# Designs tried in a protein design chat: VHH binders against o29008. Part 20

Target 1, 271 residues: o29008
Amino acid sequence: MDREEIKVAVLRMEGTNCEDETVKAFRSLGVEAEAVHIKQFYSDMIRFEEQRSVFDYQCLVFPGGFSAGDYIRAGAIFSARVKSVLRKDIEEFIKMGYPILGICNGFQVLVELGALPGFDEDKPLAEKPEMALAMNDSSRFECRPTLLKKESEKCIFVKNLKKDVVMFPVAHAEGKVVFPSGKEDEYLERLTSNDQIVFRYVDEKGDYAGYPWNPNGSFYNIAGICNATHTVFGLMPHPERAFFGYQVGRREGYGDGYCIFRSVVDYLEKL

## First folded at step 5 (VHH)

Design s38 (framework vhh_3k1k_2)
Fold by ESMFold2-Fast, scan of step 5:
Structure s38 (fold): chain B 271 residues (1-271), chain A 122 residues (1-122)
Amino acid sequence: as target 1 above (271 residues)
Amino acid sequence: QVQLVESGGALVQPGGSLRLSCAASGFTFDYYAMRWYRQAPGKEREWVAGISGSGGRTYYEDSVKGRFTISRDDARNTVYLQMNSLKPEDTAVYYCAKHDWELLYGDYFDYWGQGTQVTVSS
């Protein structure tokens, strides 16, 4: 489709701090983007002009918050509400091939909805959660730059990314990717064989390494994954905070996060 | 109320074939991944094959790849394991399992059937 037809919804909820940065990133690429409160999708108590449908948009973003408290209060309430009022619409949205991005606590929302790891192409949302994001091995909030190696060739969010290693900041207390006890190797085989592992934490030489390079102790150094159709993507680091050069200590230009957002726009222009 | 009933196990000679069936009830069959496991005498139960809820993805233990095929018939609430080129080391009780998740941070568990005995012997 034409760029003027592309609209991105960045879901707004109490406790989220990244919706403004994400809106700015998309708008800088010439795409319409706006923060949308979840009530706009279901409430008849708001003005008609402010009411929205999921299908008014071609991309949904679930942004993150910085603290575990923000996630527990806002994220859990949000996930429960999405399940009660938007589950069917989100399933249809995914089946239509429209992308969804979950950042930080937004990744956790996608996990709780059953959208990730999303092994079944015909069942966009699993009936029950199939993985978790656990407390960091350090037992503390981690807030620093991380280096990530691109592992996927099929995820629509990284097709514009030509670099092998990118730098995105993390800001989370619960970022450890964990799979069901005793099933870690099975999940790894399934994710690897279907190109669903998108980013893994690496050191400055590009080698897989433990703490501090793997900031949370995630299994297999996993930083981000996508679903089986490669259109739903979740990651713990914040590409929206690495979009502009000034966000990562450069005076001008763009940071590594630029290519994530550019890839989505390129994908939608080809739909 | 989840129930899984395996059938099709038999005595066969090396190189023979068998098709195992698992009839499922008490849950929304097409929503769950299904798996086959086996347990030989004196050994732990081991995973053999898995199939996604849609049937679009299948996975196998390395020793059975190319010989066994898992499939499902959602209209009949049945999962199958087609076993070809059977070897004496395939001798085991074969179990059908429904993969289930209880909590976001909890472990998964499988509902198991009663099993069906496969014996490969001359």
Scores: ipSAE 0.000, ipTM 0.116, lowest interface PAE 18.4, mean pLDDT 80

Design s39 (framework vhh_3k1k_2)
Fold by ESMFold2-Fast, scan of step 5:
Structure s39 (fold): chain B 271 residues (1-271), chain A 122 residues (1-122)
Amino acid sequence: as target 1 above (271 residues)
Amino acid sequence: QVQLVESGGALVQPGGSLRLSCAASGFTFDYYAMRWYRQAPGKEREWVAGISGSGGRTTYEDSVKGRFTISRDDARNTVYLQMNSLKPEDTAVYYCAKHDWELLYGDYFDYWGQGTQVTVSS
């Protein structure tokens, strides 16, 4: 697919400015990107210039929220709305091989939709959530840089990433990856064998250390995972806030988040 | 704060042409859809034309299709309405509007400019 044919929809979620940074990141790579309110996908009461189809786009992004508060509750309510109005379209979108990215509360949305861990290639969205993002072990809002070790070779969002460790910031109160009680071992084995663990929190030596390096107490230090087809990716840290060099204290150029966005553009150009 | 400033309104004869401009500030212009509305004296505001944030989609009220063209220049934060084959019925104050969304479940709002007067008279 040529770049001029690629369009990215960054879904609006209240309480975030990360949609703007995500749009700018994709546009800087030469692809069209725009912020889209969920009603644009299903309401015929709005003017045609505002109406959208999921299939107008080749990538969907559920962006990160920037503050604690009612965003987790809002995310659960948003996910219920997405399920009620867009479930079939999103399932078809995933089956067609088109990527979906969920950042921070966007990862929570993908979990609630049943898109992650997404073990069944024939059933992109589970009927009920199969994992959760729980309250941080610290019972505190965590806002800090994190170091992430790349664990996946198959996830389309990290194919351009050649570094072993990247630095992305976190900002969340409920970021703890948890699996159903008594199924943790089963889930870990399935995720590992199918290359679905994308990032794990590490310390400065590259070790899988606890708090504060694992900022929320996530099982197995998991920071991000992808589905069985490796095209739906969710993570708690914010790569869109590490895209440009100026966001990470550099004069010019790009930060570690650049490769996440570059990877999806590269994938779509080959699709 | 969102500000929209329309210009280009004038007195013109039937069959004439005008280009209206709307200078926008206070928001990330290229992310939002822009619309033109008009209001004749004693009437409610009527939608005329719309253009998506990406500029890829345009829509028009039936009575202006083929005569009016909406466009945008995102580098200059400006939306335009090119009006051709003007009719006396097109006489109105023309308003530029920014389309925006309230909250997660909210309905959209339009922010309005002060308007620019177009008069088409024989």
Scores: ipSAE 0.000, ipTM 0.270, lowest interface PAE 11.9, mean pLDDT 82

Design s40 (framework vhh_3k1k_2)
Fold by ESMFold2-Fast, scan of step 5:
Order: C-alpha cells, then structure tokens, then sequence
Structure s40 (fold): chain B 271 residues (1-271), chain A 122 residues (1-122)
C-alpha cells in the first residue's frame, strides 16, 4: 500500500506518557499517526468525526508509561475493557496481518489480552493470560540503557534491523518475563521453534549475562517476543526513546530505535 | 445561531425513492459529522445514518443498509439522504442532527432540525 494510506493509532491508556514520542516517530517517517482514546472505538455517544474503527488503521500501538505504583493493575483493567469491547475486531485485525506493537506497559497489556505469546495462529487472543511480567529481581525501578541481541528473522518489526546488537533504554519496576511454573522449558522450546523470541539482553561482549545486563531477571534473558504470525510484538525496553540520535547522545541522525518503526512502515508498504 | 432545515419529505408508494436534504447554517459545516434520525408516531426516535466531517466514513442502521445512502455537499452546507426501495415501515418524520461531544465528561450538545414527513403507502 502507499505510505499516504498508512495510519497508526497510538492507544491512550490511563496514566500513559509515551504517546507523544511514538506519534512523533511515525510522523517523522511520513506516516499518519494519532493518539486515540479507547472509547472512540465503541461509543455511539461521541461525535461521528471523533469515532474510530480499528480498521481505520494499519498499526496499533500500546505505548509505555503508567504510574509505577499500579501499572500491572492498570494494564489488567485496560486489557479487560479492550477484550470485552474490541475482542472480535482486534482478532480480525491480527488475522488480516496488521501489526500491533506493545512497549513496556504496553507489552504487559498484550500479555494480559492473551495476544502474547500467541501460540495459536487461529486464535489471536487467548481466553486467559499465558505468561506474566513480574517484579524485577532487584525489587527496584531499573532505568538505564540496555544492550539487546536480535534473535528473530521473522518478526516484522526487526526486518530493517541489520545490526546484531542494539541499545534501548529501560524504565520499569515490573519487567521480568515469567512462564507458568513447571512449563518454562516447554514454552522456551515452542518460542524458539517458531522464531518468536525477538530480543535478549546481552553484555558489552555480546554474551547472555545476568544482572545488571539482564536488568529484571527475565527468563532466558528475554527482552521481547512476538506472536506465532510474527506481526504482534511486545518488548520492555523503549525503542521510541532511541529513535532520534539526540535521545541517545549523538549529535544528529537516528538511534537504534529507528529500525523498529521503519520496519513496520516497510512491511505495510508491501501489503 | 445553529440552524438545520430538512426538506424533501413526501408521500410515496412502496418500492419508490425519495431524496431528503438538510441545509445547515451557523457553524463550520465541513468540520462536523452529520446524522439522520427518524421517528414514527408512538415510537422512540431512532438513528438512521451518519457521515463524518470529511465524508470518508458513513454508517447505517441495519434495516436501511443497502437501501439508503447518506452524502454531503460541503460547498452548499447540505447533507442528503437518498432513500431507495422504500417500505411502509420507513414512514416517519426524518430529522437532521449535529452532535458535539465533550470527551472528558461525556457531555454533548445536540442540534436538531424541525423534521420532514415521509409517508410510504399505496
């Protein structure tokens, strides 16, 4: 499709602060993007010019940034509302091959919706959450750059990424990837065989090291995963905060986060 | 002063066609969504069709889908409802409406025309 036909919706969630950065990233690439409140998708009580369908867009983004004290609860409440009102539309959106991105708290929303790990291609949203993002092993808010090794060739969000290792900042108190007790090896085998592990935390030598390089203690150093169709992607680090060079201490140009947003635009132009 | 004036209502036989017009004034017409509603004697007012300010989005009540078409002419500040394959149950007073919604608290301001009578009978 032509770039002028692409529109991105950045969902407005309670307490979110990252909508503006994500909107700016997409607009910098020549793509229309706007912040959308969830009630614009379902309320007949708002003006028609403010009403939206998920099908008005070709990409949905659940951004990061909730209150640190209650973001798991906020994500669960928001996910329940999305499931009750938009379940069928989001399932169709995914089945049509349209991408969804979840950053930080947005990753938690996708997990609560049952969209990730998303093992069943015929059922994009599971009935119940199949994994969790738990409190950091440090029991502290972690805020720093992280180094991430690209593990997936199929995830549409990393097709433009030529580098093996990228640097994205983290800012979270609850980002530890956890699978159901006693099922860790089963989940790892399924994710690995389907090319669903997208990024893993590494040290400066490119090794899979523990704390502080793995900032939250995530199982298998997992920083981000995608669903079985490789079009729904969630990660704890913030690529929208590494989009422009000045955000990561460079004089000009782009940071490593640019590749995430450019990859989805490239994907949609080929649809 | 917001003003909406409907016209085009008439008596028509089943299977016939009719085009309703709504002339708008007192606001920046091309920035607002417009809607058509209808009300038959003894029934509640029901929504029929809507069109976005850009004209890019249209929506219809299931019972009129495929038979009615909403359109707008922003140069003339007019919204239209083309009604085809009319049925006796389409008999009602048809109203043009403009709604404003305040997203924070759910308040809205509605503006209605006086209505135009459509009667479908032999």
Amino acid sequence: as target 1 above (271 residues)
Amino acid sequence: QVQLVESGGALVQPGGSLRLSCAASGFTFDYYAMRWYRQAPGKEREWVAGISGSGGRTKYEDSVKGRFTISRDDARNTVYLQMNSLKPEDTAVYYCAKHDWELLYGDYFDYWGQGTQVTVSS
Scores: ipSAE 0.000, ipTM 0.145, lowest interface PAE 14.0, mean pLDDT 81

Design s41 (framework vhh_3k1k_2)
Fold by ESMFold2-Fast, scan of step 5:
Structure s41 (fold): chain B 271 residues (1-271), chain A 122 residues (1-122)
Amino acid sequence: as target 1 above (271 residues)
Amino acid sequence: QVQLVESGGALVQPGGSLRLSCAASGFTFDYYAMRWYRQAPGKEREWVAGISGSGGRTHYEDSVKGRFTISRDDARNTVYLQMNSLKPEDTAVYYCAKHDWELLYGDYFDYWGQGTQVTVSS
């Protein structure tokens, strides 16, 4: 489709009237993007001009919140709201091949929604969560740059990414990827065989390493995963904060996060 | 506007018990993990306990594990710290904390209460 036809919705749960860096990133690429409160999708009591359909958009983003708080609880609450009012529309959206991105707290939303790890293509949203994001092993808020090795070739969000290692910042208290007890090896095998592990934390040599390089203690150094159709992607680090060069201490140009957003636009232009 | 108000601090004898409360307002309380920290004179503020928004996950510093219990009442926007088998080394000002983070600029900020003094002495 033509770039002028592409619209991105960045979902908002609480109103702060703040601009979102994700909206700015997409708009800088020539794509229409706006922040959308979930009530705009289901409430008949808001102004007609502000009402929206999920199908007005070709990409949905669940951003991180403006708090370093409980991503598990925040994700569960938001996911319950989405499931109660938008479940069928989101399932159809995924089946149509339209991308969904979850960043930080948004990754937790996709996990609680049952969209990730998303092993079953016939059930894009599982009835119950199949994984969790737990409290960091350090039991502290972690806020710093991280180095991530690209593991996936099929995820639509990394098709434009040519380099093996990128730097995205983290800012979270609950970022530890955990799988059901006794099923860790099963999940790892399925995720690996289906090309669903997108990024893993690495050290400055590009080797898989523990703390502090794995900032939260995530299983297998997992920083981000996608679903079985490779169109729903969640990650704890913030690519939208590494989009512009000035965000990462460069005078001009783009940071490593640019390629994530460019990949989505390129994917939709081919659709 | 975010506000955290701690209460319950007192002078107690070794082996005693005390329950601290933290009343929160100005944010959607059940969305956020809450934490207790403490600061003894001349020392840095240290983490003591944490609880997820759901209340389903708790974590403790090793020296308080088995003696302290963190809990929450989301209907009342309150987090608690039940302290049992208190020791002189538990003497500190105890702080309730919510850590917040600004997505647009990548800065984070701490929201702290005023603290409540716990003294364990004979």
Scores: ipSAE 0.000, ipTM 0.121, lowest interface PAE 17.6, mean pLDDT 80

Design s42 (framework vhh_3k1k_2)
Fold by ESMFold2-Fast, scan of step 5:
Structure s42 (fold): chain B 271 residues (1-271), chain A 122 residues (1-122)
Amino acid sequence: as target 1 above (271 residues)
Amino acid sequence: QVQLVESGGALVQPGGSLRLSCAASGFTFDYYAMRWYRQAPGKEREWVAGISGSGGRTRYEDSVKGRFTISRDDARNTVYLQMNSLKPEDTAVYYCAKHDWELLYGDYFDYWGQGTQVTVSS
């Protein structure tokens, strides 16, 4: 489709404050993007001119940006509402091949919805969450740059990313990827065999390392994963805060986060 | 905090044109859909036009469709209402509004400006 036909919804909810950076990123690429309060998709209280359908858009973004104190409550409330009112629409959206991005708290939302790890290609949302994002091993709010090694060739969000290692900042208190007890190796094998591990934390030499390079203690240094069809992607680091060069200490041009957003636009242009 | 300041209201002859402006401050302007409403004496406040946060979607009340155009300038945090082919029944105080939904509490909040008077009279 042409870029003029692409429209991205960046979902607004109580406690979010990163949606403007995501809107600006997409708009800089020549596609339309707007912040949409989740109620605009389902509430009769919204006037007709404000009402939206999920199908008005070709990409949904669940942004980060909750305060540390709102992480559990805001994410759980949002996930519950999306489940109750938008579950069928989101399932159809995914089956149609349209991308969904979850950043930081948005990754948590996708996990709670059962969209990630999303092993079943025929059922985009699992009945119950199949993984969790737990409290950081440090028991601290972690806020710093991280280095991430690209692991996936199939995820549509990294299809055009040619660098081996990228730098995205993290800002979270609960970012530790955990799998069901006793099933860690089974999950790792399934995710690896189907190219669903997208990014893993690395040190300054590009080697897999523990704290502080793995800022939260995530299993297998996992920083981000995608679903089995490779169109739903969640990650704890913030690519929208690494979009412009000035955000990452460069005087001009783009940061590594540019490639995440550009890959989505390229995917949709070919769709 | 949130502040909306309307301007541009005037007395104009039927068939005339007028452009209203609304200067916004205290919030991330391009996040939010912006609206124009109007209220004539003894009438309920009536929605006139709306524009999405991105500016890509606009909607109009039937009686103004084809005559009024809503637009925004995100660099200047300003929303506009261009009014053409004005009629006596367009006489009203025009209000700029920002809608804000509180997801946690399930409530909606309208932030209103003070309004600007438009009078269409021969």
Scores: ipSAE 0.000, ipTM 0.167, lowest interface PAE 16.6, mean pLDDT 81

Design s43 (framework vhh_3k1k_2)
Fold by ESMFold2-Fast, scan of step 5:
Structure s43 (fold): chain B 271 residues (1-271), chain A 122 residues (1-122)
Amino acid sequence: as target 1 above (271 residues)
Amino acid sequence: QVQLVESGGALVQPGGSLRLSCAASGFTFDYYAMRWYRQAPGKEREWVAGISTSGYRTSYEDSVKGRFTISRDDARNTVYLQMNSLKPEDTAVYYCAKHDWELLYGDYFDYWGQGTQVTVSS
């Protein structure tokens, strides 16, 4: 599709209206992007000009709006509402091949919706969550740069990424990837065989290392995964905070997060 | 904080046209839906027209459909109301409004400007 036909919705949740790096990142690439409150997708009580359909957009982003604090209350309400009123539309959106990105708390939303790990191509949203993001092993809020090794060639969000290691910041108290007890090896095999592990935490040598390089203690150093069709991607680090060079201490140009956003725009231009 | 400054109101004859402008500041303009309201003497403030963040959707009160057109210029942080075929019944103070979803008030929480007077007579 042509670039002027691409529209991205960055979903607003309670208390996230002022975090707009994701909208700015997409707009800097020449595509339309806007922040959309979730009730605009389902409420008939709001004015027509404020109402939206999921299908008005070609990409949905669940942003990393909470650095710490109120996610459990706000996020649980949000996920429950999506399941009750938008499940069918989001399933169709995914089946049509349209991308969804979940950052930090947004990754948690995708997990709770059953979109990730998303093993079944015919069932984009599982009936119940199949994994969780738990409290950091340190029991502390972690806020710092992380180094991530690219593990997948198929995820549409990393197609433009040619370097092996990227630097994205984290800012979270939860984010530890955990799989159902006794199924860790099964899940690892399934994710690995289908190129669904997108990023893993590494140290400055590019080796898989524990704390502090793995900031939350995630299983297998997993920092981000995508679904079986490689179009739904969730990660704990914040690529939108590493989009411009100045955000990551470079004098000019782009940070490593640029390639994540460039990749999805490139994907959509081919649809 | 949020500031909205309307302009373009004037005295016009029935059948005339006016273009109202609203200059916005103090918020990220292109992230919010914008509306026009009006208040005639002795009446409640009523909604006239609305436009989405992308300009993708517009909506109008029935009495102004086909006569009024709302538009926006995000580069200039400005929303417009083109008013054609004006009638005496359109006489009112016209207000630009920002709808604030952050406060979860739906249509009940708008920031309004000072208004601009439109008079249609003789």
Scores: ipSAE 0.006, ipTM 0.318, lowest interface PAE 10.2, mean pLDDT 82

Design s44 (framework vhh_3k1k_2)
Fold by ESMFold2-Fast, scan of step 5:
Structure s44 (fold): chain B 271 residues (1-271), chain A 122 residues (1-122)
Amino acid sequence: as target 1 above (271 residues)
Amino acid sequence: QVQLVESGGALVQPGGSLRLSCAASGFTFDYYAMRWYRQAPGKEREWVAGISSEGGRTSYEDSVKGRFTISRDDARNTVYLQMNSLKPEDTAVYYCAKHDWELLYGDYFDYWGQGTQVTVSS
């Protein structure tokens, strides 16, 4: 589709700079993007100028935005609301091949919705959550740059990414990827066989390592995963905070996060 | 800090016209829907008009539809209300509002400016 036909909805999640940075990133690529409140998708009591349909957009972003102290609770409450009012529309959106990105708290939302790990292509949203993001092993808020190795060739969000290792910052207290007890190896095999592990934490040599390189203790150093159709992607680090060079201490140009957003635009232009 | 500064209010005769302006600062203007409200003495503040962030959608309270026009100039961070065929019933303090949402509970709230007085009388 032509670029001027592409519209991105960045769902508003507790008035932080994360949604603004994401909107700015997409608009810098020549794509229309706006912050949208969930009520705009379903409420007939709001004014016409604020009413939206999920299908007005070709990409949905659930940004990071909850405060550290309310992280899990806020995500679960928001997810329950999304599930109760938008479940059918989001399922259709995914089945149509339109991308969804969840960053940090947004990854938690996608997990709570049952969109990730999303093993069943015929059921985009599972009836119950199939994984969790638990408290960091350090029992503290982790806020620093992380190094991530690209593991997937099929995820639409990394098609433009030619580097093996990227640097995105983390800022979370509950970022530990956890699978159901006794099913860790089963999940790992399923995710690996279908190319659903997108990023894993690495050290400065590009090797898989524990703390502090794995900042939260996530199983298998997982930093981000995508669903079975490779169009729904969640990650704990913040690519929107590594989009512009000035955000990552570079004097000019773009940071590593640029490629995540560029990949989405490239994908949609070819639909 | 969000700041909204309204101007253009005046005393006019019935049938007259006024253009109100609202200068906005302290936020990314083109990310937000903007609204106009008014409040007459002894009455509650009521919604008058709204415009979407991209400017493509507008809506109006029934009593002003066809007489008032809302517009925006994103390069100048300004929203306007063109008021034609003014009636004595339009007498009120007019407030510019930045439309915003309180996410966790799904409600919205608006930030209002200080207002500008419009008086329609013979």
Scores: ipSAE 0.021, ipTM 0.466, lowest interface PAE 7.2, mean pLDDT 84

Design s45 (framework vhh_3k1k_2)
Fold by ESMFold2-Fast, scan of step 5:
Structure s45 (fold): chain B 271 residues (1-271), chain A 122 residues (1-122)
Amino acid sequence: as target 1 above (271 residues)
Amino acid sequence: QVQLVESGGALVQPGGSLRLSCAASGFTFDYYAMRWYRQAPGKEREWVAGISGSGGKTSYEDSVKGRFTISRDDARNTVYLQMNSLKPEDTAVYYCAKHDWELLYGDYFDYWGQGTQVTVSS
């Protein structure tokens, strides 16, 4: 489809600058993007100019946004509301091949919705969560650049990424990827065999290392994963904060996050 | 700090036309829906017209449909209300409003400008 036909919805979760950075990133690539409140998708009590359908868009983004102190509660409440009013529409959206991106708290929302790890292509949203994002092993808020090694060639969000290692910042108190007790090996085998592990934390030598390089203690150094169809992607680091050069200490050009957004636009242009 | 400044109000004869302007500052203009409201003496403020942030969707109160047109110029951070075939009943102070969503699951609110007086009489 032409770029003029592509429209991205960045869902409003909490009052943060993450929505603005994400909207700006997509608009800089020549596609329409706007912040959308969840009630715009289902309420008939609002005026027509504010009403939206999930199908008005070709990409949905669940941005980061909850405070560290309210992370789990706010994310769970938001996810429950999405399930109650948008479950069917989001399932159809995924089955049609349209991408969804979840960043930081947005990754938690996708986990709570049952969209990730998303092993079953016939059931895009599981009835109950199949993994969790737990409190950091350090019991501290972690806010720093992280180095991430690209592990997947199939995820649509990394098709344009030619570098093996990228630098994205993290800012979270709850970012530890955990799988159900006794199922860690099963999940690891399924995720790796289907190219669903997208990024893993590494040190400055490119080696898989512990704290502080793995800032939260995530299982297998996992920083981000995608679903079985490779169109739903969640990660704890913030690529939208590494999009423009000025965000990463450069006065011009783009940061490593540019390729994540460019990849999804390229995917939609070919769809 | 949100600021909205309306202009263009005047005295006009019935059947005349006016274009109202609202200059906005203090927020990312093209992210938000904009609205026009009016208040006649002794009456409550009523909604007149609305336009989405993208400009792709507009809505109007029934009594002004076909006569009024809302539009926006995002490069100039300005929203307009073109008023045609004016009637004495359109006499009111017209207010520009920034429409926004409260961050608690879909409550909404408006920020208002100072208003501009429109009087339709012979």
Scores: ipSAE 0.027, ipTM 0.486, lowest interface PAE 6.6, mean pLDDT 84

Design s46 (framework vhh_3k1k_2)
Fold by ESMFold2-Fast, scan of step 5:
Structure s46 (fold): chain B 271 residues (1-271), chain A 122 residues (1-122)
Amino acid sequence: as target 1 above (271 residues)
Amino acid sequence: QVQLVESGGALVQPGGSLRLSCAASGFTFDYYAMRWYRQAPGKEREWVAGISGSGGRTSYEDSVKGRFTISRDDARNTVYLQMNSLKPEDTAVYYCAKHDWELLYGDYTDYWGQGTQVTVSS
C-alpha cells in the first residue's frame, strides 16, 4: 500500500507516557501516526467522533513508559469485557497480517493478551498467558544502554536491520523474561526452531554475558521475541529512544532504532 | 459550561416503576455518550446504564438488566432512565454523567448532576 494509506495507532493506557517519541518516529518516515487511548477501541461511552476501530490502522504500538510506580499493572488495566472485545479485533488484525509492536511495558501487555510467544499460527492469542516478565534479578530499576545481537531474519521488524549488534536503552524494574517452571528448554527449542528469538543481550565483544550486559537476568539473554507469523514483536529495550542521532549522542542522522520503524513501513508498503 | 439536572426521584413501592430525567445544557448533546450512576448509603458510586451519542447502543449493569431502560431525546437534550420492577436494593441517589476524556492521561473528565433520590419501600 502507499505510505499515505498507512496509519499507525500508538496506544495510551493509564500510566503510559512514551507515545510522543513513537509518534514522531513514524511521522518522520512519512506515515500518519496518532496517540489513541485503548478505551477508544471498546467503549461506546466515548463521543462518537473519538471512537476508533483497530481496523482504522495498519500497525498498533503498545509503547513503554508506564508512569513511575506500580500503581496499576498492565494486566489489571484490562477488564474481562475489554479483553473479549479487543481479543476478537486483535486476532483478526493479526490474521490479516498487520503488525503489532510492544515496547517495554508494551511487551508485558502482549504477553498478558496471549499474543507472545504466540506459538500457534492459527490461534494468534492464547487463552492464558504462556510466559511472564518478572522483577529484575538486581531488584533495581535498570536504566542504561544495552547491546543487542540480532538473532532473527524472519521478524518483519528487523528486515531493514543490516547490523548484527545494535544499541537500545532499557528503563524498567520488571524486564526478566521467564518461561513456565520446568518448560524452559522446551520453549527455547520451539522459539529457536521457528526463528522467534529476535534480540539477545551481548557485551561489547558481541558475546553472551550476564549482568550487567544482561540487565535483568532474562532467560537465555532474551531481549525480544516475535510470534510464529513474525508480525507481532515485543522487546524490553526502547528503539524509539534510539531513533534519532541526537538521542544517542550523534549531531545528525539516525540511531539504531530507526531500522526497526523503517522495517515496519517497508513491510506495509509491500502488503 | 456543562450543566446536568436530574429529576424524577420519588418514594415508590417494591415492584413499582419510576422514570428519571436528566436535562443537559452547555455542549453538543447528540455527540456524547451519557451514563447513569447510583450511590446507596455507605457504598461507593456504581455505574447503572449507558447510552451512546447516536442512541444506537445501550449497556447495563447486570443487576438491572431487563428492568431498567436508558433512552435519550436529542431534540430536548434529555436522557431518561425507565426503572421497572423496582426492588428495595435499588434505593440510592441516582446521578447523570457526561464523560469527556483527556488523551494525555486517558481519564475521563466527568461532569455530574446533583443527583435525585430514589427510595423503594412500603
Scores: ipSAE 0.000, ipTM 0.170, lowest interface PAE 14.6, mean pLDDT 81

